# Ledger of designs, part 3: VHH binders against UV-B-induced protein At3g17800, chloroplastic

Target 1, 346 residues: UV-B-induced protein At3g17800, chloroplastic, of Arabidopsis thaliana (Mouse-ear cress) (q9lvj0)
Amino acid sequence: ASSASNDASSGSSPKPIAPLQLQSPAGQFLSQILVSHPHLVPAAVEQQLEQLQTDRDSQGQNKDSASVPGTDIVLYRRIAELKENERRRTLEEILYALVVQKFMEANVSLVPSVSPSSDPSGRVDTWPTKVEKLERLHSPEMYEMIHNHLALILGSRMGDLNSVAQISKLRVGQVYAASVMYGYFLKRVDQRFQLEKTMKILPGGSDESKTSVEQAEGTATYQAAVSSHPEVGAFAGGVSAKGFGSEIKPSRLRSYVMSFDAETLQRYATIRSREAVGIIEKHTEALFGKPEIVITPEGTVDSSKDEQIKISFGGMKRLVLEAVTFGSFLWDVESHVDARYHFVLN

## First folded at step 10 (VHH; from r02 with S30D S53T)

Design s05
Fold by ESMFold2 at other seeds, look of step 12:
Structure s05 (fold): chain B 346 residues (1-346), chain A 119 residues (1-119)
Amino acid sequence: as target 1 above (346 residues)
Amino acid sequence: EVQLVESGGGLVKPGGSLRLSCAASGFTFDDYAARWFRQAPGKEREFVSGITTGGSTTYADSVKGRFTISRDNAKNSLYLQMNSLRAEDTAVYYCATYRLGYLSTYDHWGQGTLVTVSS
């Protein structure tokens, strides 16, 4: 029937809600709540963050005992390291649970772990390739940048989504992780852009941003100079201006990003917390497996014999859109948690 | 804080044995391949032995049959048992860990421990 085209499926047989399995006590608890009582996840997270805060405050009180003569400094350092590691893992898993919750609220199922092909065609992309929900989750300006990112990755095959490629599983995972970083970067910049745009239209607002003048109503006058060179720079989480010069209209967000000096751009391209970096690595590993390495007789590391997989370009597009959305949600989630339990140092 | 600390170096007579240890902290040791390197004065650092996350071992030809690498993930520790030591084994020995991630490569190095083989 017609209801099968939308993800309004019953809870007959639960699929894993996400590829990464959470290991900490807090993570396991949140995983259960995500499935059984998703409306309680915000309260459960608040509870876990309060416990983390209490644990961190308690460690500050124990710090003075390390100064007492006769205290085993080596043992104290080891205990403190173990507790710091557990807080980090717990925090990572809280962040991940919140990202999964945002996908659930958007009614978008995360792609399951990529397994060896059991499909007669040999393709690994058995997941639904429906992308309309993912495309609608972003501001129009952000989506324009996402579309350009897809064009860079898919090339001429962006219009031929049924074609199948045989490609390194490691490289697909690297593209996925880079796309997560890019989504994180885009959301960070888009939020600033939207705020500045709103402030500019308010009565009596100050327009001291030279960049905002170009963004407000500018119709770029392109007198000459064109470039048709394709880009192969393998940019991770970066905005590419060169590959789109010959076939673009002015992008308001792209122009805004290009107005940043190098230091600002570098700061925005950097993920703020190591916990967020850890989640990207663990999530991507859950999807694609840990990269396999061999130590050669010369002592070097060799990964050149990575597994090859078959994937349609539609399947690849779905992965990249999910990755960008994951990164976008991660920025919001990281900011939300940092406001309640300070952990971001940048 | 990410840290690799080697221990067990010292002075030993030719033909003797020595066991090096490397204690890892500040990261998940289980996820990393681990290697021993050594550097004699005035020479380039050279590979001694390696062990993957799955336990597969590799040895430089110069130490094969005399040295044994092992790891204990429960103790976050890497070991090198060195038997039948020779004067040419005199070097600073370094513990190193390596992980290939999807965003980055994660490399960690210890500060080294001196092994001197002399009569």
Scores: ipSAE 0.728, ipTM 0.879, lowest interface PAE 0.6, mean pLDDT 79
Fold by ESMFold2, look of step 10:
Structure s05 (fold): chain B 346 residues (1-346), chain A 119 residues (1-119)
Amino acid sequence: as target 1 above (346 residues)
Amino acid sequence: EVQLVESGGGLVKPGGSLRLSCAASGFTFDDYAARWFRQAPGKEREFVSGITTGGSTTYADSVKGRFTISRDNAKNSLYLQMNSLRAEDTAVYYCATYRLGYLSTYDHWGQGTLVTVSS
């Protein structure tokens, strides 16, 4: 059963609380609680994590017994792999439910599936363009970086939010996913920055005008970690405006990020868990559909069709702000759950 | 642990048949398109056949009508049925999977299985 809707543009049409439909027993349970009794979600999650821990501990005991002579180690290994895969899927859905809960606590509705409406215009953005709640969810320093990110994506059209563009759906999804990754990165860095600022141990001063910008490796590394697709850089205004970063006034958080050595920056630009990567991909697929491909007679891979959508620049801004917020919440949720059920690599 | 393991290669006489298998593990095979490639000694790797997640198939001209690609998502397996084999089909055959995601492209390759067609 898909959570995708073919709704008409009626004001009485119900909307799902999140685009991704959860399939595991724990995920389906949490989905019901999210709708009926959202205040109970943290307690329900704690119980599900305790059950996951118990299941993992029991499997560890059985894995030790599989080392006993005469035991069919191949059969036990196959069973252990199946159970581990089910635990990963369950954990992934618990993490997603917690991210959705944070949006509900902020009184921000997630965008549903991105599809053409029944409107004569054919626009996909039926959601409001006003984004003040999303903007207030971030520290001032983090928001400065988010605003710069929006400027890179929207380019000269930052001041023309009512304008409508016809854009590849695949490219919009890629920008969305990259923006989720960027929000994850920003939250990770901002938490360290805010702690060091409070403890008055920050490197350098507040004089941004005197900062000499060394080689732009820091910005190139962050962009490589945020976007793996050249189409994302070409989105801004139909001209590849990838170099506009030098026009942005340095901020305290940007200066802080540029002070990292290369190894620290690389570590921060990497998503810590495979579960978080999976969530970003599945959430984005729920919004934009699975990318379709065709294999040519030469063996190369092409997009199966050139699907275009109509979206206002205000609608795009709303999507990007949601994506960054999703990534920020994902960082917090991942950290919280890892303290209770250890799963993060390293 | 991500793995693609090819099997079913061997020595076959011209005109014979052989069935290659590729077993996938450590990832969700259903989400991936899959392709067979081959590389003869001293030659560049070339495309043989591909199958999308939706089951659409593509064949190189040199193998159309003789080779059939298929997949069994329940068994995480890819197959290549090779009929009417010729000496020119002698090569190492590679299984590869490909997924276009929103964050990245996800590629996996097997180590290959040798097919030798000789009298």
Scores: ipSAE 0.738, ipTM 0.886, lowest interface PAE 0.6, mean pLDDT 80

## First folded at step 12 (VHH; from r02 with G101S)

Design w03
Fold by ESMFold2 at other seeds, look of step 13:
Structure w03 (fold): chain B 346 residues (1-346), chain A 119 residues (1-119)
Amino acid sequence: as target 1 above (346 residues)
Amino acid sequence: EVQLVESGGGLVKPGGSLRLSCAASGFTFSDYAARWFRQAPGKEREFVSGITSGGSTTYADSVKGRFTISRDNAKNSLYLQMNSLRAEDTAVYYCATYRLSYLSTYDHWGQGTLVTVSS
């Protein structure tokens, strides 16, 4: 017998499985399957992708028919645009559901939406600070880059995770979003690095990666991804330039990234799809709320009145590790879905 | 293609009324704050009115009580009802939209519509 209500179907708690609530019919269906029958999610996703492909193919045929004289070209273009937007929203929610599934498979709960705390300390970080599951989800080389990223954000306070900061909720959300982008970049680069590293082991190879690594000089793309938001620099103000150079340990992955030419670095620093950008924005908004703006009497936009929150450095660490992991999973999920339903340009 | 297209400008006598419209396309208008600006010949562009995505309104002192900003998200449209018009209101009026996300800012501008207030 099936569960009759959302309250009953949630069984163990009313808490949602992820902060972003899916709104499309496909998204709501996948959200239910994620809770009730997670083993069926791959099949459900395949079904939804087949429907998207059929809808896209039929729109291509209707577009050809709309070129027939005597049709309302304006109406056909409007309908086609609406259908494209709906397919994009549906695809975003399929991708998000797959990222959530990866967290569930890793037995890692996503942090819930940040809200006023009943905790006696007034801190918003009610989530567990144990991070060992998150840390082991990444290759050793990728984790060293993640550790350096944490050092940039937290500075010397990585050794005092109980201390608290009062900081703009907007700035925490910006750090989170930048960390998602960084995780996406890192996974993309790490997959290439691991493949090239493996090729050194194969018998009968030709001239190899060792020469490429030793001869190439480049720019650090991970720093560009972190600094894509000017406001992130204010939170990272606890990390000085002198401390940065002294406390950041070199790694083979960092050297590998530095070896890229400028064109490759630019390509790898870019989120490939609109859908992935939309997911990052919507997920972060679900966690921290939409960024608040006020229009001043002078007509300027003002975000400086943003809500202040109290958060421990341990809470920040957990948040950043989740964000990097989310970005890493997003890269994998985007690539997997693109192979089945092509949506990433070139 | 992102577009903001203003309309409804024209010649009107002092004390008269006009309603300006701004049609948005190529982006999700309901996620954006929207503002009206104006620029008279030889003067700097100045703020007229704004409305947030949540519906909160702001007016420049010079137009408060005479102008009303509104939006219709279903029609992707922004409006400015202009009453009790004065010669000083003569300007090109611009529609602008703004969105802050955790990743980026998005700022779009229209081409403007001329409002002339004269006898």
Scores: ipSAE 0.728, ipTM 0.887, lowest interface PAE 0.7, mean pLDDT 80
Fold by ESMFold2, look of step 13:
Structure w03 (fold): chain B 346 residues (1-346), chain A 119 residues (1-119)
Amino acid sequence: as target 1 above (346 residues)
Amino acid sequence: EVQLVESGGGLVKPGGSLRLSCAASGFTFSDYAARWFRQAPGKEREFVSGITSGGSTTYADSVKGRFTISRDNAKNSLYLQMNSLRAEDTAVYYCATYRLSYLSTYDHWGQGTLVTVSS
């Protein structure tokens, strides 16, 4: 639409639309579309994915018919490696462009690269501290978990958002990246939770017999006590002895996560693709700079130039909320792209 | 997928020179710091020299002035020029790469190349 086009035109100023600058031909093309016609990004991505699929299909045919002399095996292997690296970079940048597009659809501006500002206090947080849009992007159950995550990070300062801290830039970047991973995990689990909750709401034998039994079969992981209630007085003796009344509360997301066995929880906590890991690292490095290291005379590695920055707790909250939202969008985007161009193997 | 392949080891007389190479593949070598380590039989692996992604070099005291580390990012290669070799330099030499990211540390190791300094 013309209003979206005007917003994209305004975004072509010297302020970048996102901190990570895309370098592949596909990424540069998508960056231009993000600025000029952001509503067209999904269609442009579809075309880029079709090209990737065509290239994969043609390379498979050439590989099956290739019979190169053994004397050129090193060169052939090197060329194949370069092509694979280019495909991976292209795919990463397609995923990143889609995440940026989702922020634009939500009317949320990404925080720019963290740098010194002209603010008299010396604070680096030049971005707005109002976060209501970010908070409303998630299901109520997911937001409950996000709020707990914020409380763990901000601690007692959760209620004093104008306070300013001097903190390691490296540590802020680490918290940001961990929060992206957490948002990815939360979205993955929340999608399963919402689907199962919807199926249990529907009337029918499958909701009562299969889904309830399946979750009740995880009795070893069922650690929450079910309390007695006046409504269950008819069952009190038998039900209380069996399972403290067998009252199954609608689970909040935290309770749902706690019901997973260790193997399932570990699988869900894993980023599924190398490309998604790469995006988290590159986006965070674009925000905070690459971590610098030194090598000591003893051969150990130490973090050099652990720059200190001033940031308000409101600014920190905004960073963390953006990070979890980025991770949530990355899960959706990864799944969307994988359905069209299969690349997720784990 | 990730490979570090050392080459250039061999037998050399005391006072001689030898140049080790390490070819990297399967990752973006230019983003990594690189180090040489060595391990003599019955001893623990020890640091020899390192070079950061930005080009800053570091040497163990035992090799300063005799060894020179360098890298060629265009060729994804790490080098160690070893001069004025001594019997105590006899060891298997390993190349290793290291990168710190906001998510993880990445360590890669080669299989080593034998250097023997003997008269």
Scores: ipSAE 0.732, ipTM 0.883, lowest interface PAE 0.7, mean pLDDT 79

## First folded at step 13 (VHH; from w03 with S101T)

Design x03
Fold by ESMFold2, look of step 16:
Structure x03 (fold): chain B 346 residues (1-346), chain A 119 residues (1-119)
Amino acid sequence: as target 1 above (346 residues)
Amino acid sequence: EVQLVESGGGLVKPGGSLRLSCAASGFTFSDYAARWFRQAPGKEREFVSGITSGGSTTYADSVKGRFTISRDNAKNSLYLQMNSLRAEDTAVYYCATYRLTYLSTYDHWGQGTLVTVSS
């Protein structure tokens, strides 16, 4: 009988560098380089992006609209769809590999797929609770916003991180995904904020004292309007007297964000590419499993069969900080790749 | 572009059979649950059958034993085999897909295909 390959592992499998396993030829190649020769990842990514551009230029030629009737038209459309799906998967996996590289450069390990541990408590959080490196990866202004985000999620348990809760795995995954979105948004806003701070400091720039006075006046005007309308205080909920009432000029990220009109906020809160959305969804599914649904005889979709997990509030904090950092890195990586292979919607 | 295109509808005598198809494009069909709905004139849209991404099937009581839902993920296609057709099965049949992710829900609908059961 002819020998055949076994599907089983060789019995000594290394821990994966990230929960999402990459499936495309490019993704598998980048995964191996990330482990074996991480210094080569930028060059490998550039080669993959050049290939994607070459493939797109070739397919940017006019499609043949004249086709054999019926079945052949369906086949041509399926082939074009397959090529677009492969392009998207390749690009997603390039982006993911670059995000993983940024975690490796920061010497921060991604949390593995969430599963029950042998810990007597039954907790799923086997990862370290020390998160100092994650917290230091962000500007001071961005960190303040991240801290407030954690306070909203953890509530009164912010100081009781060893406490354990039994929570829907679906809910934890949704919080993780929302925190990735938040990190993406925060990095985008922080980048603009830091740039504007630097430009106002430039030696050859415009009159900085006049613009500083105008910013201080704008802050005072906003504070006066909030004070005269108690209902607006609920809108500014989470604003401390030290935060807004103490500021002479808008030098904090929260004040900067509140200066945006609704259109700008909505634009900044939107993930720019389908590929980035796809990574967030695939990464969270790798961590928490695909959300389960059932179809009732009435035709209703129901997710009430969701798995429950036990997790400490320290473990939850670690997940949220990773998620925010992931989103922050994703913004940078998406921007970097877009500069070399344009794919982001305008 | 996301598309769900139903086909296979037509005129059939009572007791006859039809097989409906739904071709999916513009998204990863295998990740989605898929359902058939129908709407007769002047009536509410009603559930006919569903199949999860894992292959679990569900049927409305009115079609159980007569209709069979299936999917072919390699062809991005959903099927409904309709046997022992009755006049009350006359309706526009819609293909729908549904996916829940940790970030969003995705709900896609086709334009429908007419099935008429008449002598």
Scores: ipSAE 0.746, ipTM 0.882, lowest interface PAE 0.7, mean pLDDT 79
Fold by ESMFold2, last read:
Structure x03 (fold): chain B 346 residues (1-346), chain A 119 residues (1-119)
Amino acid sequence: as target 1 above (346 residues)
Amino acid sequence: EVQLVESGGGLVKPGGSLRLSCAASGFTFSDYAARWFRQAPGKEREFVSGITSGGSTTYADSVKGRFTISRDNAKNSLYLQMNSLRAEDTAVYYCATYRLTYLSTYDHWGQGTLVTVSS
């Protein structure tokens, strides 16, 4: 569905609370509640999930009557596909509304859709640069991993946040999406780590030491996703300037992640539901627009002729922190909804 | 379940015409670029023609002026009209779709349909 451009200019117009506009009946209802009565969103979501469960139960009851002969089987299959698509869209929008609600509870505004700016510098990043609220939303161990992620993306400019770069909009969106995946992964492993840490500390006392000794390079699955974006190297410091500690720094969470076997690590690096993948794709397209591609005369697909934008390193840091927080919230929200309406695949 | 199903292949005489179809299911076809490729016996697969989601077309030099690619998004279908067929057009023809998102690249392929141009 597409949003109409009406009503956006009714006077002193309020800004939208999120870049993605929800189109399903449930999504539109939840969007209104998010603005008017945010404290009621959990109850409204429960109501919508009960409706989905009722619809699923009634579809089981109707299968006998829908198995009538011949051409009716073809019609039945078309109707069933349409209902499944609507169910998926409804779940996606419930998940998104809950993520938005978590940002509202944290008193953090989501970055609006990226648009041309009237700013004299031409920068698109007019959003707030204060990130303390975002930083405090994560455990100290998780935040250390997030900080390392930022250092990889921003490189030598980690301390020079006022500088402005001109970069492909496609690359910024890819960094954002990769950061969402990373936040999802980190929250998943951090929850397990925090539980195990609590159980160990309670029965065993306070025998704490430095984090694990330095070991080989870590987080291979995350590095594979990030390294698939050719322009990420410009932010991550692909040359790796001399003087930086390129050695692995000890961290209890990092050591914990490195203790996983390859199959566990692969499983944790995978987003569990198609609905979660869908809202990441829709959210990033709402933020940055759909990626543009060209088919070359050789038959290959070329995306290198992409829109360029100007963004400060502080603005980029804010985007990346929002993205990892979005992924972290998405893990929690997906788990919460799955407990009430079972939909998660492996 | 993502599927691309080609049809319309067969045996034709040189100078004849065929129209290939590719039916897409399990994904939103209109969001995808689509391409035709072909593979002759003993040769590598080669590009024939492509069409973006916005309708811009591209042709390999060997088929330009003889083949026409088109799409019908309402029917989730891709077409290749092949005119003035030659013996060198004999190949298995493959339908392929491509979409780039900020998370992933989605690249889907059909199983192919055989076109034989022979007297």
Scores: ipSAE 0.762, ipTM 0.897, lowest interface PAE 0.6, mean pLDDT 80
Fold by ESMFold2 at other seeds, look of step 14:
Order: C-alpha cells, then structure tokens, then sequence
Structure x03 (fold): chain B 346 residues (1-346), chain A 119 residues (1-119)
C-alpha cells in the first residue's frame, strides 16, 4: 500500500510550504505553526522534544517490567519496537520542520513536487532561476566548492542556463540526493575549518596536500568523494612571463579537506543518523516520486524504465543549490536537536 | 536490527498445500519490493515470485497458477500460498526484500524455511 502525498489539493488548492507532508501528530502540529506563526516553531519544537524525552524515559521503566515472571516477553518487545519506531518518525518530522523553518528564515521557498507540466514548453521547472539568496547562505570558501560541484554537474552549460535538456527523472532525483549529502558534508567540514582558523590552528603555507582517492563503499548510503576532480592548472596570458605561477589558485577549504586522512574523510562523508538519511530519502521522494521498480520473470529488479522530464540548466542549478543548502541546514539542525535529545550514535 | 524470518515450511504430500510467511522488522516493509526464492539441494538459488511495493506480482513459469504471493503491510508480512505441490518444489525457501531510493539500494534476506514434498 502507498501512503505518499505530494499535494495539498484534497482540502483546497493552496501552495504547500514544503513537498513532504508530515503525518505524525507532532509533524502535523508543527506544519500548522510553520504556516500560521513561524516565529513560534522553536518553542513548539522544544515542547515536542521534551515529550519525546519523557516517552523514552518511561520506556526504560517498562523494559525492566518485561523481565518479571509471567510477563509475555514477545508482546512487550513488540510494543517497545512500535514505540521506538513512532519516536523515530516523530524525530524525523521535527528535524524536517526545522529545516523548512531555516528556508523560511532565509526567505527561500522550497521547490514544489515535480509533476506533469501545464507549461506549453513542457518544462517542469516553474521555479525562478535566480539563486542569489541561496548563494549568500554559505561562507565564501564553501561557496567555491559548491560552484565546482555545479560545474561538474552542468558541464559546459554552466554559462548558458537557458538551454533545456530532456533528462531521466530518476537521475535528476539521484543528483539532488547526492547534492544534499554533499552539502551536509561541506557544512560539517566548513564549521571545523572556520573554528580552526579562529583558533589559529591552521598550518600556514602547508595547506596544500595530495590525498589518495576516497572510496565510500561501506554500508553507508553516501557515495560522493570530496576530491571528485583534480585541480585545473592554467597559464595566465601575458602575466606568467614575469616569473610567478600560472595555475588556478586552489580553494582554501579544498586544501583543508585534502589534508584529512582517509578515515577522517570517510567519517565526515557519512550521514550521522538514520533519521537524517530518512529525511533525505523522504524529501527527494516527495519531490520526484518513488523510483519505479519492475520485477522481471527471472527475478531481477529493473529500474531502467523511468519518466523523462524537460528542465532548463538554470532550473537544474536551482535544484542543486537548494539540495546543497538543504544538506547544510540538515547538519545544523541535526546537531541542534542532538544536543537536546541525544539520538546520534555515529 | 533488520530481520526477515520465514515460517510455515514442512513435509507435504504431492498435491498438497502450504502457506509460507515472512515477518519483517527493523525497516519500513511497505516501502520495499519483496520476493521469494528457493534453493533445492545441489542446485542454484532460483526466483519463485515477487511483489512490488505497489502490489504488482510476478511469478516464475514453473509456479504460475499454483503459487500466489501476497503481502500485508499492516502486519509487516509477506506470504506465499503454495498449492498443487510437486516433488520438484522441494527446496529451502527464502524471503528477500529490495528497495531503491535516490540515495541507495537496500537488499535484505531471510535464513530460509525448508519445504519437502514427498509421498
């Protein structure tokens, strides 16, 4: 049975504030406050986290009662699992509401669910292509890495954003999700970088380093490596003859990231909590729909038959910038909530 | 902890019926496609039947018309109704689940339940 909802048209035709509809009692409550009184969301979240803590503390007492003679251990274990699942769902939705609030504070609307276009051109990108607000939300050092990420995705069309492509919806969703993970990673390393700069811990002229290719084939669902391309060397015309280098100046954040050993890079590339992974998956499914799967008569799973969509390169840039920003906010929100309600085990 | 537990296997005479169950825990079963596989002694594991999260079913030619796959998402359970059993259906039957997301693939397997069809 499918339970997904990507549109609020059942009760009216208002524009939804976010593509993912929250279903828990706490999530529905926070969704109403996000629309009506967004300034009250932090207080409402605090109340919901206190309730979650109380519920978790009560479960610890019931766990002791399951060892009493005559108690049906199977029944008590199943009840405990149900309550843990409910707390996890509630926590995910609290985290999502806080991410949505951060977009509202930045005066940036999330892109709506991708649906069949009523536009005569057939394009799905109804959202504006101007991204100045999104670009201003990141440190200059982080933005340079975001720009390089965009260049890898958009290629030669980085400077011609009016061009339109017909692209697999599945592939666009995968790029979006990977970009969320990349934003999460970038925010995590940027915070450490800025702190170490303030404490004068950064090594001076030795920030350059060569690092082995990062492999992320573990059980984690993240696959992107920070060092996804070599530095581009270039010779400046007419100036290089004066005896100084003719190569592109490396990003300070990129040099910092390259100074990490492989174990540190792998740890930073991993999403800390199952709840954060779940939010990324649910949010991208709300945007693009669940990936289509066919089971063949041979038993193989086939996902190659997928909807094609038309999207401008400017529309794609907007999606990627939103995704990176979402990941960046998710890192901050996860850390904020973990300090108040400990749930991060990684 | 992710877990798939099969049950309902046993000894049955040719022409008889069995109903296999697979109980899922530790993940959101309704988001997953589910499949039954079997492995007879000395043979490779082979596909029996599958059902998508949306309810679409697929059957191997050797079991069409005799086996029926179903799922109950409220109970996190997968079922295989096996009718008109034959000696060639003797095997260990495995429950498996599969999910594709925009981040990754998730593929989980049970430990199996033995079905023996013998006179």
Amino acid sequence: as target 1 above (346 residues)
Amino acid sequence: EVQLVESGGGLVKPGGSLRLSCAASGFTFSDYAARWFRQAPGKEREFVSGITSGGSTTYADSVKGRFTISRDNAKNSLYLQMNSLRAEDTAVYYCATYRLTYLSTYDHWGQGTLVTVSS
Scores: ipSAE 0.748, ipTM 0.890, lowest interface PAE 0.7, mean pLDDT 80
Fold by ESMFold2 at other seeds, fold request of step 15:
Structure x03 (fold): chain B 346 residues (1-346), chain A 119 residues (1-119)
Amino acid sequence: as target 1 above (346 residues)
Amino acid sequence: EVQLVESGGGLVKPGGSLRLSCAASGFTFSDYAARWFRQAPGKEREFVSGITSGGSTTYADSVKGRFTISRDNAKNSLYLQMNSLRAEDTAVYYCATYRLTYLSTYDHWGQGTLVTVSS
């Protein structure tokens, strides 16, 4: 909603506030409220959740209709499936509207649908490269993990964000989706980490405060000294597993994550609801288009003929940070909605 | 519950016609590509025909001009019209659906329906 962003797009039709357009009656209503009266979105969502609860209570009252003489069992099952599909779509769109609201509250514009470029360079990334707002939306410990994630994706070009690469659109979309899942996972574990950290501080705050300050000060002092000497930084990267350099870039959240057994990690890495999965898939398809597939004469599915796009590394960084933030918001939004209308099973 | 149910198989004389149906439930069929495969006794499963979510069709060489694949997304159904049937077309025919998203690949298979072409 910034004046500069509006000026950049003012030469065409008003840009949508999000790439995914909502189709359900509830979703269309929420989309209008998001644009016209965003301060009313919480009340509108509460109203929609109350309606869903009322509908579920009424459907439970009518479930016995299948046992009534003369009822067509096939027709009843078909009607029940249609109502479940509508309920799911409505929930998905409530979740999406709430995620969009969180981006609006943070004053962060979502990246628009990736489309063929009119830019002479052919580059598709016309979105802002300023990411400071996105970076500040996460705890310091979570941001450390996000930074590592970016380093893995961008590799040696982490420091050269003006470079442009030609890359598969399918691969960019997959990286985006994986980054959404990673943000969801990180938020889930960070909330547990922050709660446990707070509980330890409360019972013995002065002792833990002194220990925390001493640990943080020692780590910060060491990392500052290493950072001011590039050769030592390269050395620490080369031998960090076996020596003093193992402390050069410690992450308490990373250590916390590494303490989980495999079953817990798998559970935490799994999206809890199919509605949340559905929104990730619909959002990424709105951004990048549905992945194109071809059925070969041999009957195999071929996705290797996907579109190539040109994108700067800064544009890619912005996409990944948005994706992680989207996943983080999705975890919060899913939890908020589940507390009011139970839909998450286990 | 994801389900693909084939129907319409049976005994047909050479030169005859048969229409197979596949009813999909438990997922959004219109988002999926769909394919027919067949497996004759003692042979490997082979591709027959496919149709993308966008409606583009593909046929194995052995069935081109004789078989027509179609879909009805409103009825969540896939069809295979088989004309000019030959003894070589005798097989169990399978319905399969496929979707690629940026998160996952979804691949579903039916249990099959037997088609016998015999005098």
Scores: ipSAE 0.770, ipTM 0.899, lowest interface PAE 0.6, mean pLDDT 80

